# Designs tried in a protein design chat: VH-VL binders against q8rwq4r167to367. Part 30

Target 1, 201 residues: q8rwq4r167to367
Amino acid sequence: LALEDIDGSPSFLEKALQFIEKYGTKIEGILRQSADVEEVERRVQEYEQGKTEFTFDEDPHVVGDCIKHVLRELPSSPVSASCCTALLEAYRIESKEARISSLRSAIAETFPEPNRRLLQRILKMMHTISSHSHENRMNPNAVAACMAPLLLRPLLAGECDLEDDFDGGEDNSAQLLAAANAANNAQAIITVLLEDYGSIF
Short names: E, the ipSAE of ESMFold2; O, the ipSAE of ESMFold2 at other seeds; V2, 0.75 times the mean of E and O plus 0.25 times the DockQ between their complexes.

## First folded at step 17 (VH-VL; framework fv_belrestotug)

Design w05 (at its last look DockQ between E and O 0.74; V2 from the best seeds 0.00; counts 0 for: pae O 3.6 > 2)
Fold by ESMFold2 at other seeds, look of step 17:
Structure w05 (fold): chain C 201 residues (1-201), chain A 123 residues (1-123), chain B 108 residues (1-108)
Amino acid sequence: as target 1 above (201 residues)
Amino acid sequence: QVQLVQSGAEVKKPGASVKVSCKASGYTFTEYWMHWVRQAPGQGLEWMGVIDPSGGLTYYAQKFQGRVTLTRDTSTSTVYMELSSLRSEDTAVYYCAKDWDLEDYFPQYFDYWGQGTTVTVSS
Amino acid sequence: EIVLTQSPGTLSLSPGERATLSCRASQKVDSSYLAWYQQKPGQAPRLLIYDASDSATGIPDRFSGSGSGTDFTLTISRLEPEDFAVYYCQQYGNWPLTFGGGTKVEIK
């Protein structure tokens, strides 16, 4: 659905992902550097008006921000609150091998199939970018930092339901602490999914 | 270009208060958190706390709880750090620092620092 | 609170030598959330390394970071005269944010 139009052809999001995989791998700071907000808005509107194909001469930073724009505006998070909770619980496992196995199980067993496909597809693009880090300077941590807030929105919104998280919502200073911890957890989870992409998917 | 410009040096007596300003430019002031770090002469760096300028929420390190107050003025893009009940051991350089470069990224390390404000507390 | 212990306190080396600076955390620093700063007299700290091993913009290749968990290292592969400074580690895996006590690199 998110990756396909009604006729089964690639959606705007899928086309943008393909563009970044093809033309973004050698672009320094890809996914990290912002494009002009007005140019990104114009490009999204051009799609809505019928310009459905990206051409090789388009600025990869604009296309990257189009991806972020689409993800930000999805009516529901790519990963739901209950799925975020499952990922966080699996991530907390201390053994690397058990952690990877638990992350794989959480994705296979708790994610609705459309959400699993969407997450896996976005992570594939991110993995491709991070595999060229010597050229683009975007290692797995850097790519995860830029994208995790868009993928794990319920975690950053404090909507994940963990039984020990009671003290995090008691006062104004607790709100900033909770936000900082959520950001760190989101980046860490996505980093592991990228570093062990082949083992998890 | 991101710039953090702090107010000038202060000399205070014990028991007084000091208020240091940090004026930000080159980015959207309300979308990024601002931290304060101090450094006593010949000593290391010490984190004091943080403010979210959009709503004014703050968090203070326990050592400074009750003595430090962070505020902001969104119309001038300025953060203020006030330290009360000053003692000689509060003599230090006080820095403001911006914690990240991207709207969707919360790195909690400091790429942009103010020039520092020397506060001297002497009798 | 996570205490960061840097060693040695002072490192006296000649230009051209390799410097190895240690930062040990009192407990695990999740996801390698550790940064390194350089500070020269009269200046604000300068970010060198973040996320344990990633170089900040404009930082020379001779600076590299490594480590995870509780043990982190900053390496300067070939000291230049401008590298005489104090170096601090900082963790951001847990609040309160904390810094190490510093390592002074003296070039002799």
Scores: ipSAE 0.359, ipTM 0.731, lowest interface PAE 3.6, mean pLDDT 87
Fold by ESMFold2, look of step 17:
Structure w05 (fold): chain C 201 residues (1-201), chain A 123 residues (1-123), chain B 108 residues (1-108)
Amino acid sequence: as target 1 above (201 residues)
Amino acid sequence: QVQLVQSGAEVKKPGASVKVSCKASGYTFTEYWMHWVRQAPGQGLEWMGVIDPSGGLTYYAQKFQGRVTLTRDTSTSTVYMELSSLRSEDTAVYYCAKDWDLEDYFPQYFDYWGQGTTVTVSS
Amino acid sequence: EIVLTQSPGTLSLSPGERATLSCRASQKVDSSYLAWYQQKPGQAPRLLIYDASDSATGIPDRFSGSGSGTDFTLTISRLEPEDFAVYYCQQYGNWPLTFGGGTKVEIK
């Protein structure tokens, strides 16, 4: 439902994604450069008050931050803890062909259909932006850095287990190492999904 | 603006300890990790460890285990690096460094550095 | 621990020339987690490049980074007088974080 209102029409999120795909491709630093927080809050309020369409003259950085705001406020993570674990396991396969196949399988077999649709839709916008990196300076790594924390929330929260990792430890050094690894893994997973988007989806 | 201001130069004898401060301003102190990096005269950069100021959690490079202690005071936005059992090879400039300003903490490269604190260990 | 080996140790060039600096890792640096810094005497390092090829804010376009896996390059397309300094690479794919030994770019 994140992409559709109850009547089946495009949601605020879907409209914002469409706007960025149409008007954000040539904007330097799109998705990375922050907009004024008060302007983003005002725009969300304007939508609730009846301004239900984005117009061509709106600031793409504000619209990008509206997307991030909506993703942060979703009642559950776009990718659940078990799905994050499946992606992490698939990502670690060293053979490129096997990795792509395993990522495709993990998404098809592990994700509930609504979550798969949401992830694929957001990644489509991100792929479009990163395909214009010569104009907007947002390559797959840069787009992934900005968006992965919003998509893979359980991974950054330490809710994903690895076979060789014993989380919940009381050792201070183990906790920080796990957090650093989680941050790197989240960006790396999304980067691969963007770089091999056509093969995975 | 983001600023990291370190305490002044120190001269110590072998076997002593040193405590270097790094006062942060211009950002939310508890939301970003603080790293410590040193540079011996004529040598390159060497990572010592990191502290998460929100809870005080730390991680130390193996070379410094048992000798380095990182602490912080959130009321003054200050981190401290203490190095004990000093040896002449600990003579170096010590830097604090902040990670890049990203809301959900994704980089482990350093966009802001303190001015450096020279620690000289000599008999 | 990932060892970064920079070459050459010293690069003697004139203003206007192209500088090419190499950083080689002892093992693959995952997702190109590699940064480049410039350091002048008496100063802290300055971030130039992150994620192997992305320019930090305010860095002149004559600085560019490339490479992946174990082989990375910093290029300065036309040296300016202020570019004569020491350059370090740093990896952040694995702890401990490590730096290369540096390349000194000096005026011929």
Scores: ipSAE 0.347, ipTM 0.735, lowest interface PAE 3.5, mean pLDDT 87
ESMFold2 (binder alone), look of step 17: mean pLDDT 91; pTM 0.929

Design w06 (at its last look DockQ between E and O 0.53; V2 from the best seeds 0.00; counts 0 for: pae E 9.6 > 2)
Fold by ESMFold2 at other seeds, look of step 17:
Structure w06 (fold): chain C 201 residues (1-201), chain A 123 residues (1-123), chain B 108 residues (1-108)
Amino acid sequence: as target 1 above (201 residues)
Amino acid sequence: QVQLVQSGAEVKKPGASVKVSCKASGYTFTEYWMHWVRQAPGQGLEWMGVIDPSGGLTYYAQKFQGRVTLTRDTSTSTVYMELSSLRSEDTAVYYCAKDWDLEDYFPQYFDYWGQGTTVTVSS
Amino acid sequence: EIVLTQSPGTLSLSPGERATLSCRASQSVDSDYLAWYQQKPGQAPRLLIYYASDRATGIPDRFSGSGSGTDFTLTISRLEPEDFAVYYCQQYGNWPLTFGGGTKVEIK
C-alpha cells in the first residue's frame, strides 16, 4: 500500500527509503538528527508538484525526515493495535531465544500481509543503517528510538491492553509513567527486531 | 543550537518556596521532555521529576512528591520548577535537562543541561 | 525503584593509566538502558555513554562502556589530564530515573 503509487511505481516513501539505504549509511546521526521543518515541508510539496526523484546531492537528514513525515501522516498505524499487542506479548517472554521465535511467529501469523510488508521494508532500511553504526553512530537501539513511535503508534497511545494496572486512572504521574513505559517497550521491541532481523524475517 | 538557560541564584529562608525557570531554545520545545536534577554541595546527582511540555503532564520522584511542582509556558518555551516548604537540606544546584529523544516518549538520558541554579536555604 | 551503587568511591590514578569504574543495579536494568556522565567542578554533567556501551557524539574512543543486567562498567583506557573528574551512572530502564552515587577519579 504505502510503498507503491496507484500506478504501481515506487511511492515517495519507497524512494526515500532507497535514498537512505544508499546515501545515509555514512551520515552521523542519520534518522536521529532533525532537519529544518520548513525544508522538509518544502521537499514534500516539491514531490507533490512533480519533483519525484531524489538526487544524490540532497541532504540525507531532510530525506530521513521525509520518511518520518510520511509515516506520521499515514491514516492508520503501520502496526495495528492487535498486532502491537501480539508483539508485546511475544516480547515479554523471558527467554531471549523463545522471545525471538515468538516475535517471528507473531509477525508471520498475525499481521495482514500489507502491514507485514510495510514493517519489513522499513525495518530493512533501519537494519542497513544500524549495520554501519561504526560510521554513523546509529546502532539498533538508537535507530529504534527514532522510529519505534512511528511504527507502533497504538502501543504509545495505550491501546495495547495486556495488563493495564494504573492507580486511580486520574493521576497525572501514573499517566506519564505509563507513557514512558510504553515508549521503552516500543523501542525495545524494535531493537530486538533489528538485532535479530535475519532470524525474524 | 540547543540551549537551556536557567534563572539566577536564590537565597531563601526555611519554610519558603522557590521557583526556578529554564528557558529552552534551538529545538521544538513541546517535542522533548524536561527533567529536573539537583546536586547538594559535595554530593551526587538526584533526579527530581519530569514534565512533558506538550500537555503539561508530570511525574515526580517519591521524595519530592507534594513539595515539587513543574509547570511550563509554551509561548516562551520555559519550564518552571517550584519547591515548597524549603529546608536546609534543599540547598543545592538545580539543573534542568533535556532528554535525547527526538520523539516525546523515549528513554531519558540527558544530552543537554542548563547551567544550574544555586538555591541556598539558610536561617 | 532501581538503586545504583558505584564503586569505588574514589579512584586514585596517574595519567596514562587505565580506569575501571563499576555501577551495580539493585535489579536488572531493562534493555541495558544505562548512561554514564562526567562532571567537573562548577560544570553541568556531560553525557559520555548511553545504552550501556554507545559513545555519545564527540566522546573519544578511550571511553568505553560494557556490562548488562545488573553489572555495568565504564573504562577509560588511557587517562588524559582532562579525565580527572567525577563519573555518574544513570539508569532509564525503569521509572523513576536514578543515578549512582558517583566515582571520583583523581590524580595520584
Scores: ipSAE 0.012, ipTM 0.589, lowest interface PAE 8.8, mean pLDDT 86
Fold by ESMFold2, look of step 17:
Structure w06 (fold): chain C 201 residues (1-201), chain A 123 residues (1-123), chain B 108 residues (1-108)
Amino acid sequence: as target 1 above (201 residues)
Amino acid sequence: QVQLVQSGAEVKKPGASVKVSCKASGYTFTEYWMHWVRQAPGQGLEWMGVIDPSGGLTYYAQKFQGRVTLTRDTSTSTVYMELSSLRSEDTAVYYCAKDWDLEDYFPQYFDYWGQGTTVTVSS
Amino acid sequence: EIVLTQSPGTLSLSPGERATLSCRASQSVDSDYLAWYQQKPGQAPRLLIYYASDRATGIPDRFSGSGSGTDFTLTISRLEPEDFAVYYCQQYGNWPLTFGGGTKVEIK
């Protein structure tokens, strides 16, 4: 499982999430500011070679990019294409109460448990960061912008078209606008999940 | 580190065309969209259009559609903006601008700008 | 397309004073996708704020953005000599992308 190693102990991802929840809340631009790619790769290798714990003196930006690195390299998206479609349909409901209820239902009824656990766990870290926005300058919208593409990969890939128009664009300008719209939708969905986190989970 | 270097100033006659280059370095050229923005003397900023350099797809502001063409050369990491049928109103500084980090998605605001290319259309 | 109207056109202030710049959209800007730029004479614009309120990398904390929907504000809490420039808002919530007309912040 993404959050547990084979022996049931916390995985690299889970430990990185815990580190950010504890040490990232006061770091300006946490999750948004990139670390050196070589430093991130080296830290991943150090874990694989036996440095299994994060220490308080590690750079939170490196740890944040370790989280992103792991999410990018997952063999399947944290949220599958069908789950992305369910979230998008629920998000478009105009009534706030109905939208929150539909989002809750979509997550509870559409998501396989491992995927729901993973999404909820990552959103918990993101919610913690965004709750300290006065110090770290990362409000829910900013955190969602940084993380949504990693969580909702099928939506950005165009696999969640509302009308099932999966053959692609017929116009070059339409393809570019579709990519921009998918990114905006992904961010907006995650923003709502963060803003109403307690009501949805 | 990230750098956008534009071609030099141009002086053109009405009815001519101009082609401005923007060479990118310090990042992966094909992962970020490139926008063009102009500024007439004493005036504000005006968005002209955008190119996705990975496939060459473009979108233009309606005001410039039919007169502006954006192209790219991935081997030199260079975007070109060509504006045809020049008028005196096209006298401006022309900027290329890179959007934000694609790692997170396609934001449409500009974190890096070229130095600007002055195009003067006169006489 | 969304028209962004900035006010005032010119704001004459002294160093140490607070500057408040307004950007009004002709219709709601989706998801508050609004950016602010600073431009000094002979230079390209510099990104200050995105997502209405988020400061770009390296931008000092005296710059803050606020607002939503159609009404957005850039505040400079305590003007420093390097802050006298022209400021532009830009929306990216709706295509096509558009800029406001600018507010010049000049030394009194």
Scores: ipSAE 0.011, ipTM 0.553, lowest interface PAE 9.6, mean pLDDT 85
ESMFold2 (binder alone), look of step 17: mean pLDDT 91; pTM 0.930

## First folded at step 18 (VH-VL; framework fv_belrestotug)

Design x1 (at its last look DockQ between E and O 0.71; V2 from the best seeds 0.00; counts 0 for: pae O 4.8 > 2)
Fold by ESMFold2, look of step 18:
Structure x1 (fold): chain C 201 residues (1-201), chain A 123 residues (1-123), chain B 108 residues (1-108)
Amino acid sequence: as target 1 above (201 residues)
Amino acid sequence: QVQLVQSGAEVKKPGASVKVSCKASGYTFTEYWMHWVRQAPGQGLEWMGVIDPSGGLTYYAQKFQGRVTLTRDTSTSTVYMELSSLRSEDTAVYYCAKDWELGDYFPQYFDYWGQGTTVTVSS
Amino acid sequence: EIVLTQSPGTLSLSPGERATLSCRASQSVDSSYLAWYQQKPGQAPRLLIYYASDRATGIPDRFSGSGSGTDFTLTISRLEPEDFAVYYCQQYGNWPLTFGGGTKVEIK
C-alpha cells in the first residue's frame, strides 16, 4: 500500500526511493544533510496536489527529506510494537550467526507481509547508499542513525515489551535513560539489518 | 556558528555551592541535549550529567546525584550547573558540551564544547 | 559502568612518526559507540572520531580510528607539530558516559 497507488503504479514514496537509489549514491551526506525547509515544504505540497514525478535535476537532499516526511506521516509505524520487541530480543543474542538467524526468523514469522515488504524496500535503498560510503560518507551506522527513528517508532516511544527498561527508579532519570537506550537500540538494530541485508532478506 | 560561552572562574570554600552558566548560540537551543563534563587538574574527563532543555528533564551520574542540579532558561538559551557541598576534590575545570543530533537520533558524543570554567575549592 | 583503559599513558615521539593509541573497554561497546577527542593545554577537547572510525568535520585524514567490541585504536599516520596533545576515548553505548584516562602524545 505505501509503495503503490490504488491503480498499482509506484507511489510518491516508491518514486522517491528509486530517485535516491539512482542519483543519491555519490551525494555526500545523503539522508543526513537537511535540505532547505521551504523547498521540502513546497515539494510536499506539490505531491499533495498530485505532482508526484521527479525530474533528474531535483536536489537529492530535498528528495531524501521527502522520504522522511512520508515515513513520519504514515498512519501506523512501518514496524509494529510487537515486531519491534521481536527485533530487539533477536538483536540481543550475543553470537553473530545466531543473531542474524533470529532476526531473519523474527521478520519472516512475526511481520505482516505488507510491513515486511515496506521495511525491506526502505532497507534496500539504505543498503544501496551505504554500499557507496567511500563516495557519500554514509556508512551503515550513519544511514541507520538517520532512518531508524522513522522505522522503529514504537521502540522510541517506549511501547515495546521490555520490563527491564521499565524497572523504575527516579522519574526524570528513568525517562531520559530510556530515551537514550531506545535510540541506541533502534540505530543498532537497523545497522545489523543493513550490514547483513542479504542474509536477512 | 555554534558557540557555548561559560561564566568566569570561581573560588569557593569547602561546603559552599557554585553555579556555572553556559550560554548557547548559533543553533536551536531546545533541540539538543546539553552535557556537563569536568576535569580535575592533571586528570582525565568525567561526565556529570545531562539536561534536555526542551522540557528540563535531567540525568545525573551516580557520583554527583544529590549534589548537582542542572537547569535552563530557554528565553536566554542558557544552561546552569550548580554543585553543592563543595570539597577540595571538586577543584576542576567544568565544561558544557552539546551533543550531536543525527536525524531524529541523539548520539551522546560532543561536537561543541564550552571554553571551560575553573572552579577552585580552597580552605 | 564501562571502564575505558587507554594505553600507553604517555607516548613520546618525534614529528613524522606514526602514533598508535589504544583504548580497551571493560565490556563490549556495541555498535562501536566510541569517540576520540584531542585536548591541548588550556583548551576544551576537540572531537576527532565518532562511531569508532568516522572522522569529524575538518579532521585531517592522517587521523584514523578502528576497532570494535572491547578494543579500539586511534592512529596518527604521520605526526605534525600540532598533534602533540592529550587524546581521550569516550564510550556512549551506556550511561554513565565514560572517558578513558588519556594518552599524552609528547615530543621526544
Scores: ipSAE 0.286, ipTM 0.708, lowest interface PAE 4.3, mean pLDDT 87
Fold by ESMFold2 at other seeds, look of step 18:
Structure x1 (fold): chain C 201 residues (1-201), chain A 123 residues (1-123), chain B 108 residues (1-108)
Amino acid sequence: as target 1 above (201 residues)
Amino acid sequence: QVQLVQSGAEVKKPGASVKVSCKASGYTFTEYWMHWVRQAPGQGLEWMGVIDPSGGLTYYAQKFQGRVTLTRDTSTSTVYMELSSLRSEDTAVYYCAKDWELGDYFPQYFDYWGQGTTVTVSS
Amino acid sequence: EIVLTQSPGTLSLSPGERATLSCRASQSVDSSYLAWYQQKPGQAPRLLIYYASDRATGIPDRFSGSGSGTDFTLTISRLEPEDFAVYYCQQYGNWPLTFGGGTKVEIK
């Protein structure tokens, strides 16, 4: 699965998450700053050729982009369309206390255990980074902005809209507006999950 | 480094059109939306519209609908703003402004601005 | 459309003083999608704050943003000579994107 190889050992993703939790907390712009695409591709290729461990001297920005690469390439979304719909419904609740309670319930009641485990694991790394924002300048909003599109892919694809949030009439203006709203919602949902991580998980 | 370089100042008569260019460098031009904002002398900022350079999709503020056209040339990484049927109240500084990119979405606040292009409409 | 009302229109202060600038929205700005910009004479606006409270890269910590819903504040804890400028708030929670009318911070 995404966090473990068949033999039960940590996957490339899990190792990269551990690296960022250990070595990324003091790195300004971690998860936001892009690494060179060739370096990321080279590092992924090295993994495929047998270099399965990260060393302390590897560039954290490269490792961060390896995490993003793996999440982007997963065969199914980390959060399914029905789970995205549940999160969006819960997020739209206006009361902060009710919203947090509804988000917790949505995760507990609609997520298959493997998907919940994956989401919680990635959010743990993100929470660790955002807890060191005084050193790395990555507060919950910034970390959520970098990661939400990879975690909530069906929402950005328009597969989770509850009611007429988009115009199917081929209108250019409606298409751009729908895309902007989906991106804002994805970031906002992940931000709340990070800000209230302990209450939700 | 990200830079937005706009074309030079223009003086136009009422009823004419103006076309302002904004050349982008230091980032992947087609992956970020480009907005246009104007500022009349001694006044505040007014949003005019936005273009997605990857496909050329646009959205215009209602006030400018029918008079403004945003286009782009991906081979030169340049966005163009054309404003037609000019009036004296269109006298302003016109800015292009880049959306801030964080991965695969656009947060719609502006991290980089062009230097501005002064358009003066007078008889 | 969300109308942003900034107050005061002009704030006359001396270097070293605290500046407090208000931005009020005509309706709630969801998820605190509010930015602040500084504009000096003859220059383009400069991004200071996004998401109501997050400082942009390179912005000194004397600038801070706060607020949610309809009421937002920009605070400059100790004015420096370079801080005398016009400040605009901008919302990006709903289209059309809108700016406040500005607050001019000037030397008393």
Scores: ipSAE 0.263, ipTM 0.693, lowest interface PAE 4.8, mean pLDDT 86
ESMFold2 (binder alone), look of step 18: mean pLDDT 91; pTM 0.936

Design x2 (at its last look DockQ between E and O 0.47; V2 from the best seeds 0.00; counts 0 for: pae E 9.4 > 2)
Fold by ESMFold2, look of step 18:
Structure x2 (fold): chain C 201 residues (1-201), chain A 123 residues (1-123), chain B 108 residues (1-108)
Amino acid sequence: as target 1 above (201 residues)
Amino acid sequence: QVQLVQSGAEVKKPGASVKVSCKASGYTFTEYWMHWVRQAPGQGLEWMGVIDPSGGLTYYAQKFQGRVTLTRDTSTSTVYMELSSLRSEDTAVYYCAKDWELNDYFPQYFDYWGQGTTVTVSS
Amino acid sequence: EIVLTQSPGTLSLSPGERATLSCRASQSVDSSYLAWYQQKPGQAPRLLIYYASDRATGIPDRFSGSGSGTDFTLTISRLEPEDFAVYYCQQYGNWPLTFGGGTKVEIK
């Protein structure tokens, strides 16, 4: 449902993804640079009031932030906790060829079809942006950095750890480090999915 | 225009403390992590630690644990680095450095640096 | 922690020549979380490259980065007079953040 309204027509999210694919490829820092928060909130409110179409004169940075807003507000993460665990396990395989094969298998065999379709659709937009990195300065790593926390929310919440955290007694420093490491892992996983998009999907 | 302006040079005796300020402007202070890096005369760069200004959480390199304290004042967009129990080997230029990414979770390389603050520890 | 070893320590070249600087990590730096900085005397470092190969804003295309895993390279295809400086690599794939010891590129 995230990509389609109840009548089967494209959702606000799908329309925003299409807008970025068409108008965002030459925009420096697209998906990374924030728009005005009040402007983004107003645009989302307009959508909720029935203004679902994007016009050619809308600021691509506002539309990019609308995508992020919708993803943050989804009732469940695009990638569930068990799926995040599968991706993390596959990513940690040292052999590149085996890693790609394991990522493909994890997505094909552990993801419910709606979640796989949603992830693939968002990655398609991201892949399009990153393929124009000379023009927009957004290579796969940069796009993944901006989007991975929204796609792999359970990983950032610590719900996907392969091994127990035995780091007892450390206060705010340990929490900051754990959050940074989870975010780096999330970015790394999404980067591989973007770099090998055609092989994985 | 992003700008990091550090406080002026300090001369200290062994055993004293020093507190260096770094005032940020040109961006939303609380959205970016701030790192501290030092460089002894004729030597390379050494990472000291980081602060997340939004909540004040910090992480320090083990070498400086217990001697360095990073704090911030969000009303003035300023980070402070305090190094205690100074020794002659703490003589260095101290830099604050801004993380470039807008993502709360992906800092760690530095697109803007302060001008540096020379701290000299001598008798 | 990841130790970065830069080589050579000093690289003596003439303007117009190609410079190749090496940075070797003691363990794999996942996802190419590797940056390069240029530093001139009396100045703060300047970011050149991030994610091993991406040029920062305003960095000319004669600077290029490459590598993955444990072996990374900064290449300056044609040295200009302003390129004679010290270059540092920095990894951010694991905590704590660490820098290489530097490579000084000087006029032969």
Scores: ipSAE 0.013, ipTM 0.575, lowest interface PAE 9.4, mean pLDDT 85
Fold by ESMFold2 at other seeds, look of step 18:
Structure x2 (fold): chain C 201 residues (1-201), chain A 123 residues (1-123), chain B 108 residues (1-108)
Amino acid sequence: as target 1 above (201 residues)
Amino acid sequence: QVQLVQSGAEVKKPGASVKVSCKASGYTFTEYWMHWVRQAPGQGLEWMGVIDPSGGLTYYAQKFQGRVTLTRDTSTSTVYMELSSLRSEDTAVYYCAKDWELNDYFPQYFDYWGQGTTVTVSS
Amino acid sequence: EIVLTQSPGTLSLSPGERATLSCRASQSVDSSYLAWYQQKPGQAPRLLIYYASDRATGIPDRFSGSGSGTDFTLTISRLEPEDFAVYYCQQYGNWPLTFGGGTKVEIK
């Protein structure tokens, strides 16, 4: 539902994803480079005030940051805590073929259908960008680094059930260390999903 | 445009403290971690620690634990690095550096650096 | 902590030559969380490479990174006059974050 408004028309998020797929593929550093914060805020407000279409002359970096803004503001993460746990467990499998198969199974068996649709849709845009890395310099690792924290919020929040007696909540230093480790895991998981997109979805 | 502007050079005596500021602009200050790295004359780079400006959480490299304090002022988008009990080995250029744009919890390599602040400790 | 050892300490080369810089980690750097920086005198370091092989925005094609585990390489395919500088590797797979000792690429 995050991809469509109540009347079934494309949402702001879906329109921004389509824009990036069409106009972002040749833009160096797309999804990585920050846009001016005031411009992003203004563009979101303009949408809320009735400017509901993106035009070809809009700055792709602003549209990319609009996508990130919407993902940050979603009431629930695209991937829930239990789904993040399933992905992390599958990712930790050492054999590449078994890991890919386990990731595919985790997504097919663990994800509620709306969450799977949303994740797959966002990954489709990310895959399209990374397929043009010769022009935009955004390979799967780079795109995953930009987007993984927005997709796997429960993993970064330490909400995944890993049978881990240490969750990083004992002191300030432990919290930042746990966050850094979670961020690395999130990027690694999304990178694999992008590199093997066709095999997983 | 992302900018990190640091305070000016400092000359200190051994045993004193120094407080270096780093004012951030061009991005949402509380969404990104801020790191501190120093470089002694003719030497390599040494990571000192990191602060998450949203809550003020910090992590310090063990070498600096007990001597370094990182703080921030969200109303001015400024982080501060204070190093106490200075000695001549603390003579260095001190840099603040911003992590990647995505959010406060992600990769710890540095695409934006302050201009550096020279701190000289001499008797 | 992960110790990064760069070699050679100094590379003396001419413009147009290929430079190969090595960075060895004391233990495996998971998911190739390794970055490379260029630093010229009086300047802050400049990010070149992250994730072992990914070029930062605006970095020319002549810079490439490779390697995994404990062995990483920065290659400059054809040295330009502006490439004579000191190069540092940095790992970010585990805290504390650590840098290599640097390789100075100087004109022969």
Scores: ipSAE 0.231, ipTM 0.658, lowest interface PAE 4.6, mean pLDDT 86
ESMFold2 (binder alone), look of step 18: mean pLDDT 92; pTM 0.935

